# VHH binders against EKC/KEOPS complex subunit cgi121 (cgi121), part 127

Target 1, 174 residues: EKC/KEOPS complex subunit cgi121 (cgi121), of Schizosaccharomyces pombe (q9p7j3)
Amino acid sequence: MILPLFPETQVHVFVYENVSNCAAIHEQLISQNPIYDYAFLDAATILYKKQVYSAIIRALEDRRDEQMKTKTIHSEVILSLSPKTEISSAFRQFSMTKKSKNIVVVKIDSKLTEEEEFERLDKLVEGNRVEFSDEELQKLIDFKVLKKNYKLDPSTLENPLASILSSIALRGYS
Below, E stands for the ipSAE of ESMFold2; O stands for the ipSAE of OpenDDE; V2 stands for 0.75 times the mean of E and O plus 0.25 times the DockQ between their complexes.

## First folded at step 14 (VHH)

Design pg3 (from pf6 with A33S D111E; framework vhh_7n9e_1; at its last look DockQ between E and O 0.81; V2 from the best seeds 0.84)
Fold by ESMFold2, look of step 14:
Structure pg3 (fold): chain B 174 residues (1-174), chain A 123 residues (1-123)
Amino acid sequence: as target 1 above (174 residues)
Amino acid sequence: DVQLVESGGGLVQAGGSLRLSCAASGFTFQAYSMYWGRQAPGKGREWVSGITWRGRSTLYASSVKGRFTISRDNAKNTLYLQMNNLKPEDTALYYCAAGLFPFSTDESDYEYWGQGTQVTVSS
C-alpha cells in the first residue's frame, strides 16, 4: 500500500496471532517505555487493510496540521479508527488489552526496513507473525465487536468496508 | 441516484484560465476524497489532482502542478479545479471522481465518476 500524500513517512504494519504476553506489553505501554513506541491494536477489531490505512492517513494529516488530540502519532492512529470523538472510548474499543489474543501493530516514522523493524518487534511480542492481508485479518476478527464498534446493520449494509470507511471519515458528524 | 456533474469547460486561448466545477448529489460528499482526471483525444486517461475528504491535503500530477488548484466546498457539495496558464496540451475531457478511501492515486479505488466537461486550449 502506497501513501502518496506522505512519501517521506515510512509505515510498517505487522499482525501477530496467538500472543501470550499482551499483559506485559500493556504494562510497558502504560509506563510509556519508548522501546514500545508502536500502536498495538486488538485484531478482533480490524477486518481490512484499508481500515488501518484510513486511520493512519487521518492521523498523519492531523499531525501535519497540528490538530492531534492525543500525545503520540501511534495513539492518534488508535483514535482515528473510531467513529466517535472521545479518546477513552477509542482506546477501549480498538487498543490491545491484557486479554487480547491477536494484535495488529503499526509503526509510523520507521527508519528501518520491514524486516529490520520485525526483528525489533519480534523481541517484544510472544506470538506468531502472519501476513498483513485481508485474508489473515478475516480469520482474527470478532464480527460482533466490529458490528458494535461501527454500528453495522444487516438491513442497511451489503459491504462492511464502505460503512467502516464512512464511519472513520465522518467522525465529528455522528 | 449518485451524480457527479462537471461544468465550466469551454474554448480558451493559451495562457488563459478556466474554473471547473463538479456538483455532487446522492451520496455523503464529505465522506469522500475527490479527484480530477482528464482524457485527451486519442490518448489514455491521466490522473490530474486529488483532495482528501476534509480538503486538507492535495496532490497534483507534475504536468499541472503550480498551474492548477483543486479545492472543495463541503457545505455546497462541490469540487473545483482552477486552471491557470493553460497550454494546448491541457486540451481534454475533464472528469471528476469520488472515493471512500481517504486518498489514492489508483483509480480502481474510486466508486463514482462524472461524464466530463470539455476543455479546449487553442494556440
Scores: ipSAE 0.777, ipTM 0.899, lowest interface PAE 1.0, mean pLDDT 92
Fold by OpenDDE, look of step 14:
Structure pg3 (fold): chain B 174 residues (1-174), chain A 123 residues (1-123)
Amino acid sequence: as target 1 above (174 residues)
Amino acid sequence: DVQLVESGGGLVQAGGSLRLSCAASGFTFQAYSMYWGRQAPGKGREWVSGITWRGRSTLYASSVKGRFTISRDNAKNTLYLQMNNLKPEDTALYYCAAGLFPFSTDESDYEYWGQGTQVTVSS
């Protein structure tokens, strides 16, 4: 996928359910294995496609403007999902953990087609690929976690998109 | 009470300039991407320009690129459109809009719209 604001940057997003090797993937990330150069998100924290793309766009702006807070564009995507400025908090909130079962995987600056990237990623992730859609994300979401991450209340839970996107937009704004 | 109020339109000669403003109220302005659109007589709505939450990124329709400049002042809750080298084909009702997504050229992604300000460019 090509974003209008960043026509030179190819982005791919994948969703996996029933992933059996998140612990193994997590170890590779800790070891900074370059083969695992993706943003691995816990699907339990993602409700909308626009949530993910909002974070991506924000991260790409920060990279372009040389204002990233993290070391990599993928870690910046994770940070950009969070309403908090603390990197550690953002990772605790949104990053895949050893206990994750469903994940959203983001690839920035891909040199491959979506299908080629999937084939490459499929060698790393032991799970079932599902469509990257609001419908599928809704099946994987943990609303308890969502409410906590974005401080949603009963009134905003009816349509949490506005609150989520606002939180992403307003991070660090004061 | 959400409001987007456009101003700065008027009659100008071809080659002239105008600066439009869009004053926003009733919502968190800096949480929204902002856009200009226009509608010429007998034509449908046309996307003109957009700017992201923090004003770091902008995009323009090919028909106005190089002539129009979009900007925003989040402290003043105001969106601007500097229009230079105006042409008769720029004649339209210009409206501003707000969206939650960081950037979209699809008006279905917008939440709020203004009523518009008329821009007329004579030959």
Scores: ipSAE 0.913, ipTM 0.948, lowest interface PAE 0.5, mean pLDDT 96
ESMFold2 (binder alone), look of step 14: mean pLDDT 90; pTM 0.908

Design pg5 (from pf8 with T28I D111E; framework vhh_7n9e_1; at its last look DockQ between E and O 0.79; V2 from the best seeds 0.00; counts 0 for: loop humanness VH .161 < .165)
Fold by ESMFold2, look of step 14:
Structure pg5 (fold): chain B 174 residues (1-174), chain A 123 residues (1-123)
Amino acid sequence: as target 1 above (174 residues)
Amino acid sequence: DVQLVESGGGLVQAGGSLRLSCAASGFIFKAYAMYWGRQAPGKGREWVSGITWRGRSTLYASSVKGRFTISRDNAKNTLYLQMNNLKPEDTALYYCAAGLFPFSTDESDYEYWGQGTQVTVSS
């Protein structure tokens, strides 16, 4: 997959399972330590690669147009995953917490190759890297959480991609 | 049911202009990125232009850049392609497409397709 509208913006996405130090990472994030300048998402909330990239594209378009609602591009990605406009709700729904076990990590505006960025991130995260793929994400998702976050019902649960992507597209229009 | 219906094609002399429309129904138009493609006789499909769901970002194939303008009216559920300074090489069946992914030049990311409207540019 390619981001044709933002081809010079380096974006990397990593997935970790069985992370043992989310509490420590969380402390660094609230302290605004610049070494931790990533979006740390709870993998229990992420089912599709397209879900993550849709939020990234929305955030990048809003940054270009000077319409961001949060202070950083990484926080804007977290907001952009949510069907709701409230910033605090989006963080509560999608951000990694001290109790998270699996995470998805997004770096936007990376100055590094994917491998170089991974080497830095791997020093911060105590867990096992897995492929960023729909197959691996499906193993880490919590469908009860997904259903609540996107208000899915039986008619959409068999293939929820359209409902999820439309929720991301329509935030602020409903 | 989902429908994408193109109109505005026809026969035009080189150097002329046409405006194509794509009327959409059966889905939430403003949640979709929209695209124009074309297929010349005996040729494969060619990506022409795309526009994001909110209409804020557009992209054009190099062969049409500067001559074609994509736009959308989310209140009317309609996509447009203004085609200026037409050339015989622009002769093709023009079709619109819709995709929920915010923007992609990969046609495998598109969910809905129109049947197309013929544009023929004579010399």
Scores: ipSAE 0.718, ipTM 0.877, lowest interface PAE 1.1, mean pLDDT 92
Fold by OpenDDE, look of step 14:
Structure pg5 (fold): chain B 174 residues (1-174), chain A 123 residues (1-123)
Amino acid sequence: as target 1 above (174 residues)
Amino acid sequence: DVQLVESGGGLVQAGGSLRLSCAASGFIFKAYAMYWGRQAPGKGREWVSGITWRGRSTLYASSVKGRFTISRDNAKNTLYLQMNNLKPEDTALYYCAAGLFPFSTDESDYEYWGQGTQVTVSS
């Protein structure tokens, strides 16, 4: 996928459910294995496609403007999901953990087609790929975690999209 | 009470310039991407330009690129459109819109719209 604001940057997003090797993937990330150069998100924290793309766009802007807070564009995507400025908090909130079962995987600056990237990623992730859609994300979300991450209340839970996107947009303004 | 109020429109000769403003109120302006659109007589709505919530990125329709400049002042809750080298085909009702998604040319992603300000460019 090509974003209009960043025509030179190819982005791919994948969703996996029932992933059995998140612990193994996590170890590779800790070891900074370059083969695992993705943003691995806990699907339990992602409700909308627009949530993910908002974070991606913000991260890409920061990179372009040389204002990233993290070391890599993928870690910046994770940070950009968070309403908090603390990197550690953002990772605790949104990053895949050893205990994760469902994940959203983001690839920035891909040189491959979506299908080619999937084939490459499928060698790393032991799970079932599902469609990257609001419908599928809604099946994987943990609303308890979502509410906590974005401080949603009963009134905003009726339509949490606005609150989520606002939180992403307003990070650093509080 | 959400409001987007456009101003600065008027009659100008071809080659002239105008600066439109869109004053926003009733919502957190800096949380929204902002857009200009226009509707010419007998035509549908046309996307003109967009700017992200932090004002770091802008995009323009091919028909106005190089002539129009979108900007925003988050402290003043105001969106601007500097229009230079205006052409008769730029004649339209210009409206501003707000969306929470960082950037979209799809109006279905917008939450709020202004009523518009008329821009007329004579030959």
Scores: ipSAE 0.911, ipTM 0.947, lowest interface PAE 0.5, mean pLDDT 96
ESMFold2 (binder alone), look of step 14: mean pLDDT 86; pTM 0.863

Design pg6 (from pf2 with D111N; framework vhh_7n9e_1; at its last look DockQ between E and O 0.86; V2 from the best seeds 0.83)
Fold by ESMFold2, look of step 14:
Structure pg6 (fold): chain B 174 residues (1-174), chain A 123 residues (1-123)
Amino acid sequence: as target 1 above (174 residues)
Amino acid sequence: DVQLVESGGGLVQAGGSLRLSCAASGFTFRAYAMYWGRQAPGKGREWVSGITWRGRSTLYASSVKGRFTISRDNAKNTLYLQMNNLKPEDTALYYCAAGLFPFSTDESDYNYWGQGTQVTVSS
């Protein structure tokens, strides 16, 4: 995928369900193994494709402008999902953990086609790839977690997209 | 409740300049990317320019690049389009739009539309 504002930056997003090795992946991320240089998100926190792309675009703009708060573009995507500015809170809320079952995986600056990147990623993730689509994401979301992360009330839960996107846009707004 | 109100259009000679404004109300302006579009008589809508929510990134249609400048003032909830070296082909109804997404050239991502202000460039 190529974004209009960042035409030289190739982005791929993958979704896996029933992942059996999140603990092993987590250990590799802690060790900063460069083979695992992706953003690994807990799918229980992701409801929309636009949610992920909003975070990606925010992170890319901040990188271009030398305004990143984290060490890598992938960690910046994780931060950018959060309505809050605190890095540790964003990771706690959105990042894959050892106990995660389903994940969303983002690769930025890929030099590979989507299928070539999938072949590489599939060697690392023990799970079933599903389509990156709102339809599949809705099957994996935990609405209680989503409601907490974005402070949604019952009226906004009918159409949470606008509330979620506004929260990402206004990060740090109370 | 939401309003986007364009102003600054008019009749101008080729080679001239105009500055359009789009005053926004009824929504949190700084959370929205903003755009200008235009529609010439007998033609479809044309995307003209866009600016990200914080004003840090802009994009222009090739037909206006170098002649038009988009800008925004988030403190005044106002979007601008400075149009220089106008050509008869720039004659159109110019309208602003807002999208609650960091940036998109896909009009299906836009939430609000203004009614437009007419720009007429005589040869």
Scores: ipSAE 0.725, ipTM 0.872, lowest interface PAE 1.2, mean pLDDT 92
Fold by OpenDDE, look of step 14:
Structure pg6 (fold): chain B 174 residues (1-174), chain A 123 residues (1-123)
Amino acid sequence: as target 1 above (174 residues)
Amino acid sequence: DVQLVESGGGLVQAGGSLRLSCAASGFTFRAYAMYWGRQAPGKGREWVSGITWRGRSTLYASSVKGRFTISRDNAKNTLYLQMNNLKPEDTALYYCAAGLFPFSTDESDYNYWGQGTQVTVSS
């Protein structure tokens, strides 16, 4: 996928359910294995496609403007999901953990087609790929976690998209 | 009460310039991407330009690129459109819009719209 604001940057997003090797993937991330150069998100924290793309766009802007707070564009995507400025908090909130079962995987600056990237990623992730859609994400979400991450209340839970996107946009303004 | 109020339109000769403003109120302005669109007589709505919530990125329709400049002042809750080298085909009702998604040329992603300000460019 090509974003209009960043025509030179190819982005791919994948969703996996029933992943059996998140612990193994997590260890590779800790070891900074370059083969695992993705943003691995806990699907339990992601409700909308626009949530993910909002974070991606913000991260790409920060990179372009040389204002990233993290070391990599993928870590910046994770940070950009969070309403908090603390990197550690953002990772605790949104990053895949050893206990994760469902994940959203983001690839920035891909040199491959979506299908080629999937084939490459499929060698790393032991799970079932599902469509990257609001419908599928809704099946994987943990609303307790969502409410906590974005400080949602009963009124905003009726339509949490606005609150989520606002939180992403307003990070650093509080 | 959400409001987007456009101003700065008027009659101008071809080659002239105008600066449009869009004053926003009733919502958190800095949380929204902002957009300009226009509608010429007898034509549909046309996307003109967009700017992300932080004002770091802008995009323009090919028809106005190089002539128009979108900007915003989040402290003043105001969106601007500097229009230079205006052409008769730029004649339209210009409206501003706001959307929570960082950037979209699809109006279905917008949340609020202004009523518009008329821009007329004579030959």
Scores: ipSAE 0.908, ipTM 0.945, lowest interface PAE 0.5, mean pLDDT 96
ESMFold2 (binder alone), look of step 14: mean pLDDT 86; pTM 0.866

Design pg8 (from pf4 with A33S G55S; framework vhh_7n9e_1; at its last look DockQ between E and O 0.90; V2 from the best seeds 0.80)
Fold by ESMFold2, look of step 14:
Structure pg8 (fold): chain B 174 residues (1-174), chain A 123 residues (1-123)
Amino acid sequence: as target 1 above (174 residues)
Amino acid sequence: DVQLVESGGGLVQAGGSLRLSCAASGFTFNAYSMYWGRQAPGKGREWVSGITWRSRSTLYASSVKGRFTISRDNAKNTLYLQMNNLKPEDTALYYCAAGLFPFSTDESDYDYWGQGTQVTVSS
């Protein structure tokens, strides 16, 4: 995918369900193994494609403008999903953990086609790839987690998109 | 109620300038990215320009780049389009749009639209 504001930055997003090796992946992320240089998100926290792309665009703007708060663009995506500025809170709320079952994986600055990046990622993730779509994300979301992460009240749970996107847009400025 | 109301259109000679305004109400303006589009008589809609909610990023269609400048004043909930060196080809109904999604050139991603203001450029 090519974003209009960042035409030279190639981005790929993948979704896996029933991942059996999240603990192994987590160990590789702690060790900072460069072949695992992706953003690994817990799919229980992601309801919309626009949620993910909004965080990606925010992170890319912050990198361009030298306003990043984390060390990598992929960690910045994780921070950018959060309504708050605290890095540790964002990682706790949105990152894949050893106990995660379904994940969303983001690659920014890919030098590979989507097919090539998938082939590389598929060697790392033991699970079933599903389409990155609102329909598939809806099957994987935990609405209790979503409500907590974005402080949604019952009325906004009917259509939470605007609340979520506003939180991402206004982090640090509202 | 959400409203986007354009103004500043009119008749202008080729080579002239106009400044369009889009007054927004009924939503949190500074959370939205804003856009200008246009529709010439008998033609489809054309994307013209966009600006992110804090003015950090702008983008222009190639047909207007270098001649048009998009800007916004979040304190006044107003979007602007400065149009310089106007050509007869710029004749169109100009409308603004708003999208909560951070940035897209695809109109299906937008949430609100204005009704437009007419710009007519005579040769």
Scores: ipSAE 0.631, ipTM 0.844, lowest interface PAE 1.5, mean pLDDT 92
Fold by OpenDDE, look of step 14:
Structure pg8 (fold): chain B 174 residues (1-174), chain A 123 residues (1-123)
Amino acid sequence: as target 1 above (174 residues)
Amino acid sequence: DVQLVESGGGLVQAGGSLRLSCAASGFTFNAYSMYWGRQAPGKGREWVSGITWRSRSTLYASSVKGRFTISRDNAKNTLYLQMNNLKPEDTALYYCAAGLFPFSTDESDYDYWGQGTQVTVSS
């Protein structure tokens, strides 16, 4: 996918369910294995495609403007999902953990087609790929976690998209 | 009550300039990306320009690039469109819009719209 604001940057997003090797992937991330150069998100924390793309766009703006708070563009995507400025908090909130079962994987600056990137990623992730759609994300979401991450209340839960996108936009600007 | 109120339109000769304003109220302005669109007589809506939350990114339709400049003042909850070197084909009703999604040229991603201000460019 090409974003209008960043036509030279190719982005791919994948969703996996029933992933059996999240612990192994997590260890590779800790070791900073370059083969695992992706943003691995816990799908339990993601409800909308626009949530993910909002974070991606913000991260790309940060990189372009040399204002990244984290070391890598993928870590910046994770941070950009969070309403909190603390990197550690953002990772606790949204990053894949050893106990994750369903994940959203983001690739920035891909040199491959979506299918080629999938083939590469499929060698790393032991799970079932599902469509990156609001419908599929809705099946994987943990609303308790979502409510906690974005401080949603009964009134905002009726339409959480607005609150989520606002939180992403306003991080560090309150 | 959400409101977007455009102003600054009018009649101007070709080659002239106008500055449009869009005053926003009733929502968290700095959480939204803002956009200008226009609708010429007998034509559909056309996307003109967009600007992200804190003015970090801007984009323009090819037809106005180099002539129009979008900007915003979050402290004043106001969106602007500086239009220079206006052409008769720029004649249209200009409206502003707001969207929570960081950036889109698709109006289906927008959340709020203004009523518009008329811009007429005579030859």
Scores: ipSAE 0.894, ipTM 0.937, lowest interface PAE 0.5, mean pLDDT 96
ESMFold2 (binder alone), look of step 14: mean pLDDT 88; pTM 0.890

Design qk2 (from qj46 with S56K; framework vhh_6qgx_2; at its last look DockQ between E and O 0.92; V2 from the best seeds 0.00; counts 0 for: grease 25.5 > 24.2)
Fold by ESMFold2, look of step 14:
Structure qk2 (fold): chain B 174 residues (1-174), chain A 123 residues (1-123)
Amino acid sequence: as target 1 above (174 residues)
Amino acid sequence: QVQLVESGGGLVQAGGSLRLSCAASGFTFSDYAMAWFRRAPGKEREFVAAITYTGKSTFYTDSVKGRFTISRDHAKNTVSLQMNSLRPEDTAVYYCAVTYAWDYWTPRAYDYWGQGTRVTVSA
């Protein structure tokens, strides 16, 4: 897909459930294997499509403005999901771990169609692809984790989207 | 209290060797990468070496490749840096640090830092 404000940047987002090889993927990520150059997120932390798009947009804005804090655009997406500026904490809270079961995978600057990118990614991930949709994400979320990551209280739990998007947009000012 | 304590620094002649060690206490960093950075007088901290939490991958800045070896011992919760063929430009305070991220080269990515151990290499 093409985001209106970033017309030359192709982005793809995939969701997998019941992934059996997260530990193997994680080893490839930490070893800096370029074949795994994606943002692998733990789906237990993602409730909305807009949550992911907002983090992508924030990362792309920071790249455009030469304000990236991490080495790669994909690591910047992980940081951008966080309401705080702490890089290590953002990875701990939002990245796929060796224990993850469901994941959201982001590719930025793709030179491939969605189907071509899927074919490459599917060779790396042993799991079942599902639609990137709010309906599917709701099945995979852990609300206790979401509440903790974004400090949601009873009033914000009534409309968590606005609070989450505000946290992503205002990172560094709280 | 979480602490990282470096040791093994000192004065050595060019061509010599030193082994630095860093002991972590007050917390077990089983999922954290460990790294060494160094700071020469008047300069910013620079990346030297990192090792993944599994110990299977290591990373080095170009100027130390082939001379320095990073290793970790999970049973002792330690990381070490074997420094061989030392040069005067290796003179610095060496810091160990830990991060959960795999952005190893960026000091800002590291959560905990040791106090540093001084290495001085005489010409």
Scores: ipSAE 0.628, ipTM 0.842, lowest interface PAE 1.5, mean pLDDT 90
Fold by OpenDDE, look of step 14:
Structure qk2 (fold): chain B 174 residues (1-174), chain A 123 residues (1-123)
Amino acid sequence: as target 1 above (174 residues)
Amino acid sequence: QVQLVESGGGLVQAGGSLRLSCAASGFTFSDYAMAWFRRAPGKEREFVAAITYTGKSTFYTDSVKGRFTISRDHAKNTVSLQMNSLRPEDTAVYYCAVTYAWDYWTPRAYDYWGQGTRVTVSA
């Protein structure tokens, strides 16, 4: 996938459900295994495709502007999902944990086709790939977690997209 | 409330050894990575070493590789830094820090810091 604002950067997003080896993946991540150079997100925290795209775009903008707060673009994606400026907090809120069952995986700066990247990732993730769509994400979301992460209230809960995007965009400005 | 209390600093001659310790409380110790940073006089705070929450992996700045060893004790909620073959350039205040992230080299990734313990290495 190519983002219009970043035509030279190839991005891939994958969704997996019923992942059995999140603990093993997590161990590789924290050990900084380069084979696991992805952003692994807990699907329980993701409701919309636009949420993920917004975070990716913000991370890419930060990189473009030489304003990244984290060391890697994938960590910056995780940070960009959060309305909070604290990196550790963003990881707690959005990153895959050893207890996660469903995940969203983001690859920035891919040199492979989507299919090739999938084949590579499929060797790492033991789960079922599902479509990256709002419909599928809606099945995996934990609304309690979502409400907590973005401080959603009854007035914004009916259509939380605007609030979520605003939170992402305005991080550090509130 | 989170507390990180460093100890073990002091004056040592070049070639000597020190063992720093950090006692952690106020959070689930086993869920977080621990690290040591240091700040030398007139310099910025720099990464020294980190250990994952499982204790299975460690990371070091190049200048201390082979000389320093970071370890953690889950039973005691402590992280330690064994410093061998100390050099005058190792003189600094050493800080213990905690993070949930794995961006270990980035100071901003760490939620909490200790008060620091001073290490002075004489020539």
Scores: ipSAE 0.868, ipTM 0.925, lowest interface PAE 0.6, mean pLDDT 95
ESMFold2 (binder alone), look of step 14: mean pLDDT 82; pTM 0.837

